# Ledger of designs, part 5: VH-VL binders against LIM domain-containing protein F (limF)

Target 1, 197 residues: LIM domain-containing protein F (limF), of Dictyostelium discoideum (Social amoeba) (q86i44)
Amino acid sequence: MSGQNILKCKKCQLEITNKIITNHNSDTFHEQCFVCKLCSTPISDPYFTDKETGDFYCAKCEVIRNDQSKPLRESLGFCSLCYKYFRQNEDILTIDLERYHIGCLKCTICKKGINNEKYYREKMTSKLSNYCCEDCFEKVDKCNGCNSMTLGQTLLAMGKNYHANCFKCFKCSEIIKPNSPYSINKQTNTPSCQKCN

## First folded at step 1 (VH-VL)

Design n02 (framework fv_nisevokitug)
Fold by ESMFold2-Fast, scan of step 1:
Structure n02 (fold): chain C 197 residues (1-197), chain A 120 residues (1-120), chain B 108 residues (1-108)
Amino acid sequence: as target 1 above (197 residues)
Amino acid sequence: QVQLVQSGAEVKKPGSSVKVSCKASGGTFSNYAISWVRQAPGQGLEWMGGIIPILGIANYAQKFQGRVTITADESTSTAYMELSSLRSEDTAVYYCARDLEWGDYEFDYWGQGTLVTVSS
Amino acid sequence: SYELTQPPSVSVAPGQTARITCGANNIGSKSVHWYQQKAGQAPVLVVSDDSDRPSGIPERISGSNSGNTATLTISRVEAGDEADYYCQVWDSSSDHVVFGTGTKVTVL
């Protein structure tokens, strides 16, 4: 109604009226707009974005297009948060193949700008991370499985905090998913999944 | 999250070949890349090459071109590094290491290492 | 051939700060990773993407990268920090992973 409450495709900027595809960043796309430019297959993590064109490439095609004539890692492009070009005299912050203006990354907790000397990262996927500054890192809860910060997703199991992918069976090391049954060895206080006992 | 377990130590004669294995557990083998890095006694780390199992594509350091072959078997979650035409200078500990993202080579998990001794 | 130069050794007293440099032309435009290797053990990733700390790594270990020098800083050094440290980049022009020459940190 009148340009309110409508979902637009991140790639083509047109309204999505059929199937909605959502990526790990919660961006929405038409099914046909979230495909690899070279092979036309649907995109899944991990994937790469060309900063000048906005085109997507799957892992396989990224290797192909980055063969002998590929641009150097030193090449400039856009900031992945504000989508503005880097200026000639500007330092850039590079994280997970994405580039950022210094100060565009903000601490999830205190909302202050982060630079490349003072941040900590909670990886959620290979391409998505939560960030916090040094002061906030000291204050946040840590995951009992990996001992890193818990800014995004966490679950409470056996009285301790875990990232979703860090609560694992002691015997087989497989992830014990939320709402999945598990057993606790009362002598060692360790969890085991359904198939391991 | 992931554990990389390598095959045991090998003693080889000059001119022979060696094949070292690296078995991944606790994660999806196909969703990351595996590199091989060696270290001669008392020396630093030297990258030999890597493979992306999803792609079936291996990339090799120029120094080892023609002598090294890196392969992966997704059904057994195992990567392999085969080095041929062995010389005494190939005596080293050989490590496999996981790279979460192709093109960045961030080695977050390493195997325990395999000592390969080449002597006449 | 792109090369990363590190000092061969650094000696530091417990509780003090150790700084290990990794030098190369325009290294500040590259993503630098750092590894700790204790005697007889495999390397462990201690800093990724210039300044990010992997899970399980103490907050007193940090990194920076600007211009021609990347630096690994170990604050409030403990005996357990004694190890060899290596910086590492991906050199896109040669399609090669490059490791630094390594620095042995000795804690008195």
Scores: ipSAE 0.000, ipTM 0.420, lowest interface PAE 19.4, mean pLDDT 76

Design n03 (framework fv_nisevokitug)
Fold by ESMFold2-Fast, scan of step 1:
Structure n03 (fold): chain C 197 residues (1-197), chain A 122 residues (1-122), chain B 108 residues (1-108)
Amino acid sequence: as target 1 above (197 residues)
Amino acid sequence: QVQLVQSGAEVKKPGSSVKVSCKASGDTFSSYAISWVRQAPGQGLEWMGGIIPIFGTTNYAQKFQGRVTITADESTSTAYMELSSLRSEDTAVYYCARGPDYGDYEYYFDYWGQGTLVTVSS
Amino acid sequence: SYELTQPPSVSVAPGQTARITCGANNIGRKSVHWYQQKAGQAPVLVVSYDSDRPSGIPERISGSNSGNTATLTISRVEAGDEADYYCQVWDSSSDHPVFGTGTKVTVL
């Protein structure tokens, strides 16, 4: 009965735990996600949204973006990882709604480039993600709590891997932190924190 | 309004290292690229390298590769440039400069620090 | 290596027009930025993207860029325009900015 809705950023789809930015449509964003794509300054009205990418542009940068006097270079867009423009005749890797230089997106495990192959993503922040190629994904253990891949550091508990925030007490749902004691119910094979033992 | 404030002048011995700081105020520090540009007495502007703080990505001019290290501390909004194995020809004014490289495909510099004079002499 | 060539000096009388050129192969396909540096001071951006003037820069200062030559034009020159001027482009092939050789503008 005392539940609270979790606000997610419309741009990156991650939980907003601090300052919330709201637009005229009542959409919510992280402060760093509601910025102009070209100049990176905070958005204020009037602003423009690219329908295909979802990127925002301030009034000044919308003029620059649509400037036909330099059409080819400006129309090629920017890499979502390094934020540098694409060069003429350069191959562009497109994943979801984002575009990348071929050399910018690499598998976290084997370090080889991800070149339009099937990939797997563990999102760490709105600007950072761990990426894994299909070959490495088959070798990666899954989190026993959320059933998603574990590319970063994991907590080994009850003989299984967990993301740090996925190992929770069965009774109170509080996160059981690394190096904290817990008990196991042998009939249900579920963990409980010391408080709920 | 944006302001870049650099550390004070330094006198160094050949073979030593120098680390110059550049503190940004005004805009969001991590959203912009910070470059280092030097100018030897009576000479022109020479780009050394830059950093994009939010991604931790650095880019160095070939001439300085192996001797220059550029870092950033987002918590203090400060960028650093460390130049090692100093020679007398490294005597110059060192500038930090902001490039809005997040979508700036022309890599220009809209705001500059006041400059730091580094003198290398024995 | 992509190099921007500027004349080393330009002399001009007050009230006249100074023209500073920046030459390179197909520079008209790049965006050129211009900086003014007065003695003992840091550079100041005076023209961006070939012809855009930052706020606070007088309309007497303008830029153009086509073919193999970009030009910074200072009309109705004043004593306060005496400075070194540098052009700059971003070289996509080397992933770094390139500055011109610099031009010293002297007002008679």
Scores: ipSAE 0.000, ipTM 0.423, lowest interface PAE 18.5, mean pLDDT 77

Design n06 (framework fv_nisevokitug)
Fold by ESMFold2-Fast, scan of step 1:
Structure n06 (fold): chain C 197 residues (1-197), chain A 121 residues (1-121), chain B 108 residues (1-108)
Amino acid sequence: as target 1 above (197 residues)
Amino acid sequence: QVQLVQSGAEVKKPGSSVKVSCKASGYTFSSYAISWVRQAPGQGLEWMGGIIPIFGTPNYAQKFQGRVTITADESTSTAYMELSSLRSEDTAVYYCARVDYEWLPDAFDIWGQGTLVTVSS
Amino acid sequence: SYELTQPPSVSVAPGQTARITCGANDIGSKSVHWYQQKAGQAPVLVVSEDSDRPSGIPERISGSNSGNTATLTISRVEAGDEADYYCQVWDSSSDYVVFGTGTKVTVL
């Protein structure tokens, strides 16, 4: 508060001495205090707070916990992006471990819906990824280390784009950090960290 | 023929970790949740946690939070429960069980055969 | 924390009726499920949602739930009914899933 910058968790009111989580209102929490009560995953927007208990619920679990009736057998659960029920007559797109409404997954570049066409993926999180359609894929810069799309912030090294964790020493495979010295073998056109040269 | 088949018995030392598998067959794996329930010798049933494969969301009983990890692999129709920092009081039979998550509050209708985990020095 | 209280044991003669109670505040507002566990075996669902009987379960086994008490009733008891019985509810205000303390049914 005053005199010292002591941060307290809004949920438990105890001092935060380790990792701090901040919400959109600039409230601070312990990592373990800002999780969904039912699924125990870290909270992200949109989320819901039970006013009587102070517990948090992700959008998926809020719908589940408030449903006092058994859903129709034709219901297929919730879209992983918009958190709304599937209706029995809707077409569903399944990618990895999640289900989506047709049209909820959009190409990051052209913004058109991905609807069972060929698509390409750059991972953003464990559950979400940047996606692009085939037409846009050929126009996107690729990471020179992993050969996947680069849509976010990248490193420019040796005239090529790299994800931060993809620029590695050719000899030891250790990540070469920004501002770290490295050498280029002109014959093989490969980078080597200072220790390996 | 709906079945849940679990991995075999394990003997572990205190402080180690154990990972038990539960292979599902005879139904659409992603349409049902899998829960893990344990039973110490001569004791009652204790829920540890569960996972909904289509959402990829585990939930854990508070007693086990921080020590248990529940995962699911849809490509092999297999759920896993890993328990770390094992103590002698973790000696128990561990069961996986199926529940229809769309019909919550629904029952555990199909159970695995159980996996005995013995923790001894 | 929400707790389901069961008697630790019930003794009954063959052909008689066994009644196993599961007590908790306002349990009648919840769906109660019942499991039978024979020695050395996994639990088996015998009653779901208060009174529904799964396929393959004898009609002698039935359930009810109202107020503060849910009851599993086993009529015309047979030696094969000897087992431990557990009630169970879903309660998001505690640990999500709550099991009863269990009742050992002995047929004398």
Scores: ipSAE 0.000, ipTM 0.421, lowest interface PAE 19.1, mean pLDDT 78

Design n07 (framework fv_nisevokitug)
Fold by ESMFold2-Fast, scan of step 1:
Structure n07 (fold): chain C 197 residues (1-197), chain A 123 residues (1-123), chain B 108 residues (1-108)
Amino acid sequence: as target 1 above (197 residues)
Amino acid sequence: QVQLVQSGAEVKKPGSSVKVSCKASGGTFSSYGISWVRQAPGQGLEWMGGIIPIFGTANYAQKFQGRVTITADESTSTAYMELSSLRSEDTAVYYCTRGDTYYYESSGYFDYWGQGTLVTVSS
Amino acid sequence: SYELTQPPSVSVAPGQTARITCGANNIGSKSVHWYQQKAGQAPVLVVSDDTDRPSGIPERISGSNSGNTATLTISRVEAGDEADYYCQVWDTSSDHVVFGTGTKVTVL
């Protein structure tokens, strides 16, 4: 190593000695300084910066902060996709406590609205999911472990596709991580992790 | 069956940029990542980077950081690789390939490959 | 940086067994994939996740991975097996895909 410089948080101007967060402009922040001012959630793109204060706001809170209109169903909040309020007598979809206008939830594959019909969901992260209508679900690759769709990342193991957390040892049921060796039982054609021999 | 079809060969002069396309068919475009791998004449395979279309997030090999841009258009099922500030050493066949390359626990395999695009950089 | 070392060439007679090694420190802790590339053609995945064979790949081709060496084994070699072979891993420490140096298999 040669000539290490002190990294400073652009928000508070103090030295960063723990976890560093970097934005698209290569500005560095303390983890606790790169959060939405209104909801205190860590910032991710897209986000907005108040020109007067320098405070950050996530997309949802920016709409709330600047919207002067009175919502008709304020207790329901706003749609998690379009960030508009729900109106009286409007049908909504609720998934994991997130709410959507019925027309806003679209199939990831065909881009058509799901419209309160049967749909399938694949969780990518705690806040991001892929959605698929019934027609497209039949056509997509399936995880051999859970039999659900694989619009996201998969492992190819034993000639079959698996979600990373669905490829498990037959003997102990622990997840066989993508970078770990495994054995195949020739009689049952099932995988076994390193510790199960 | 999944097929990846790439744009045709290009001849470029040093200092210019090239943009290669890769159109996917026969499967769901957003179900897997798309990576770009190049091969100089008579040399081995070199990974340049990849993109996960559903996220729009690209990851680049450090050697190409700042010179390569990988993008995807889900509406046309097409991925792109643009390489700038071309040098004679960039003369190679450029392949697009399908596989998972951005996940710290992923195994990162490439199950389908495009036919390759020859890019020649000459004075 | 993590590097995968392969012998530059392997010569084998028809009907015999070719073994192509891919060497790296603790490679047995990683998933190794193998590609076959014939002259003028794109690479083709022949082994994934150390031992798995994609549909359409003959049973004569197999893989193993343990300790510091992964091996691609081609039994009962045919003229059509003449090609360049590359091993590959995802190196989590560098956040990069790494290819081996490649091995040219010649069938005499």
Scores: ipSAE 0.000, ipTM 0.414, lowest interface PAE 17.7, mean pLDDT 78

Design n10 (framework fv_nisevokitug)
Fold by ESMFold2-Fast, scan of step 1:
Structure n10 (fold): chain C 197 residues (1-197), chain A 123 residues (1-123), chain B 108 residues (1-108)
Amino acid sequence: as target 1 above (197 residues)
Amino acid sequence: QVQLVQSGAEVKKPGSSVKVSCKASGGTFSDYAISWVRQAPGQGLEWMGGIIPIFGSANYAQKFQGRVTITADESTSTAYMELSSLRSEDTAVYYCARHYDILTGYEYYFDYWGQGTLVTVSS
Amino acid sequence: SYELTQPPSVSVAPGQTARITCGANNIGSKSVHWYQQKAGQAPVLVVSYDSDRPSGIPERISGSNSGNTATLTISRVEAGDEADYYCQVWDSSSDHVVFGTGTKVTVL
């Protein structure tokens, strides 16, 4: 047929008047338009084309731009309870100095995950705490010695719950140890250690 | 653990240039980007620019464009900042700091910092 | 140009709460990071992404960010909290890191 034979660059849509670069699909490009977006090196097979932008990436740069696991593993760390890595843009629950996936921290009473909801904490040791959700907090028993909530291991003495460090002699205020004998005053319903009897 | 160790203090004359080094250890150097931040005596933090070592290309704050050059050598896990045409107002502590590569979907923030290098410019 | 404004100084007694603000138009749409710098030392990241605490940072230090103000809150202040504090954002439109003007926290 008749007409002007004009080759256009597929990338910029302008006429190619100098050196023509052709890919495996028979598309034509300016030499300066057929380069990796990231490193600016001339493209060679294998390469990748971003379908939204039309930009080209060499094999090395495609791996780099898609590899989000290295920053995640090194910087975001992992959950202190399940030991799996945090994902990008994942909400992280931070309690004390430890990080948890939402839902990995469990209510001690109902065993459901604490998912960015209000929670209550009972500190047992410097490294160990028990947690409960708001619904369970209103139903949990209080320690008869300190009048604070009880979620973990307690002593049942005189029909009442006590934290281990809260069951004390009424007379001398020393802790009554589990295997130590104690007496109950029938009038006041209070415990006393062997030394104070 | 990741550690950034910088070269020692320097005293330079006005009009000269200085090149400060930052050696990274404890982690994969090429997976992250390195920025340079300076602090003049009694002043705040000022970002100068950063580099993603894999590209060898750097991004500079407009204030330093034309005077600063940031480079990286992956073989020695070392980043460099060279500042030319030094003036007395360039007297500052210069820090290198690691940041996430925005191309991997992370924003720039600095989780590890070098100890700082004092550069004094005096006649 | 996007600018983060902080009060130059905050004085607080031990055991009280210090509140450091970082102001900018629509800063709540950006992620704010906070650094602590003690005299003669390099800055240390204390809050990332508005409210995340890095490992080793006490729960007394917390962050928030909404509207035109981001805030770093230090509860039950200790002498060791005395330092300069800087907020920081990444401005995607200019491809630049922006630091706040800095706040000197004095514990007296």
Scores: ipSAE 0.000, ipTM 0.414, lowest interface PAE 18.6, mean pLDDT 77

Design p01 (framework fv_pozelimab)
Fold by ESMFold2-Fast, scan of step 1:
Structure p01 (fold): chain C 197 residues (1-197), chain A 119 residues (1-119), chain B 107 residues (1-107)
Amino acid sequence: as target 1 above (197 residues)
Amino acid sequence: QVQLQESGPGLVKPSETLSLTCTVSGGSISSYYWTWIRQPPGKGLEWIGYIYYSGSTNYNPSLKSRATISVDTSKNQFSLKLSSVTAADTAVYYCARDYEWLDYYFDYWGQGTLVTVSS
Amino acid sequence: AIQMTQSPSSLSASVGDRVTITCRASQGIRNDLGWYQQKPGKAPKLLIYAASSLQSGVPSRFAGRGSGTDFTLTISSLQPEDFATYYCLQDYNYPLTFGQGTKVEIK
């Protein structure tokens, strides 16, 4: 009893009896209290706190609700990664028609900022890409399925690295999911899904 | 909650480089701009420059040729280097958080550290 | 650079007096102005942002007014703890520029 560290939600001031969420200031919250005020999505970095109300806003919703932003700052646009407006006379990096603060794009391998110098891109989806700097490019493992670089999560199968969507059944070409059973044809050294044996 | 503390030598010789570090505690350095401001004894405040936690910087044109601000997110610190100092650079140096969302302001300040440039 | 001119440079007033200090910008800065209080030997403290918005924890006797080029900070009933130097700061454009400060001395 004595010496108990009772955790209370900073937002509602009630005890946290189940899942505890912590922010970068080591404040604790109920899962339902650490959500974006506008879209109700669970908060992740970067996020913003309204000083008057204490409400949280995700990066996307902060841009949307920031109607009071100064027109001068607003006209300069905002960073596609962190969603903060560019400041007057700030250098920016433009990649594929999107704009970024100089240091916002980090090399996936060495974690250093990419600064208007040669970079390499691994496109994962229409809205998600990983980047690496020139110095790290030659150290990057290649996907055995597409022979392109691998910067993000990979699937290790048959002793080789694959993008998740590049490990396919040789017979039907359907993607073999990470925990799905597959067999190996010992003559051709190729994988086959459960349906194709 | 959030606290900033300046550290570095209080005496620098003319022509040398002034080097100061600001340590942020009680909160993360990420997702914010951070600034350096100085005040010569008995005079007003002068903005030196800022750094965004990602590394993007901007400087007062009067100091741009000599000033460099850097950030180390692993140590929760940011630093100022000012090269080729003269007696005119004698001042109390402050670090502060440069907050911007709907409005712009400096909401947390370090206590300041006096740097004297003298032989 | 935007030049910020404060007046007066110093003033003396009695406890309970209304005190007004002014800040003028060399060009229009909308409401992009903050007021900071600095006590001897201490770091500046934010009082007002966006020309008229009172920072949390700051007494209601402090009030900011103005837009464009002319701004004022008013202390409606001066208290002993208000002895300090007050600075305005424009945040409309870089470089950020402060006024030269107004020293308030309590009689």
Scores: ipSAE 0.014, ipTM 0.539, lowest interface PAE 6.8, mean pLDDT 82

Design p02 (framework fv_pozelimab)
Fold by ESMFold2-Fast, scan of step 1:
Structure p02 (fold): chain C 197 residues (1-197), chain A 121 residues (1-121), chain B 107 residues (1-107)
Amino acid sequence: as target 1 above (197 residues)
Amino acid sequence: QVQLQESGPGLVKPSETLSLTCTVSGGSISTYYWTWIRQPPGKGLEWIGYIYYSGNTNYNPSLKSRATISVDTSKNQFSLKLSSVTAADTAVYYCAREGDYDILTGYFDYWGQGTLVTVSS
Amino acid sequence: AIQMTQSPSSLSASVGDRVTITCRASQGIRNDLGWYQQKPGKAPKLLIYAASSLQSGVPSRFAGRGSGTDFTLTISSLQPEDFATYYCLQDYNYPYTFGQGTKVEIK
């Protein structure tokens, strides 16, 4: 034991270095830790505490969380990666209107969970997207045609990487498909499809 | 192929904590809800609660103050602790998997064989 | 909590008989009802889910019907292996609740 006094948040157990919130029991919290689990609004009386999880609920959300009916649970939706329904009081990550369980969505490069607002997306098809975190975005290769990131499958043409739909004829702008014949203008270093030669 | 097996002491003294473990084999514990159900001798079935593999739980209100369910994904196990037991807690305890398909599920497709726990001095 | 009431609590029947078991919910549960068979000394086995969907591997003589509050399980031609206790379960709302069971005895 030392003489150092550290105020710790009862919810997260980390040191409080800014505004301290206290409850009627004189417990201390970070401002962001003393919030309703369902609506994220700062807690005020009356409120309820889940004894098993330690989570707080405002009066409105206490009524909602006690309604565990299947229609309400179905209305919460399901994870876009694992296709399991969300349950009440479960943490949900929302990215581009798609929802995920915490830990289901991972950075393609570093494999760590994406759990913040700063992420980057490469959309490959209407059903397929690749994601990466902010730290990895600066390190990823870029498509030579659109200058956007390349996390998935690419086409190697003229010594450079392209998304499949980004390697186009310089004259007609038609996509040059894999294994299709094309010509290179040696002076401009640009490709042209067979019909534009 | 998925199998569940309960294990734990068959005799618990009044006021002590009942502790049971369910071991899942033939499949992963991930992406399913896992449940405990009990049946007193000669009586009907009572749902105790569930745990999702991520740790989220829900309990029957009649047992919520005494019941704790936990999961250990590294061992493919989940466990039940029931505190302050009395003779009324004497029952066969089953673990079960809540089924899973394209829409929200609520049926128990795999069950353990059950383990009898007797509460007596 | 939603109360599930089964009737009858027990019945006696002969091999080949048509047997009907009823389950009533204290409130509307849509089709969120399952039927389970429990043989002496064994764990319950899922027969029917979503009120009327037959679980894979379950004989076609078992049929469920109903929605809302009133549900039935029918065994069209009772076999010796059908001696068991049958339970309904609502999975509409937590806590999940079982009926008290119907024991089917061979005459």
Scores: ipSAE 0.014, ipTM 0.500, lowest interface PAE 7.0, mean pLDDT 81

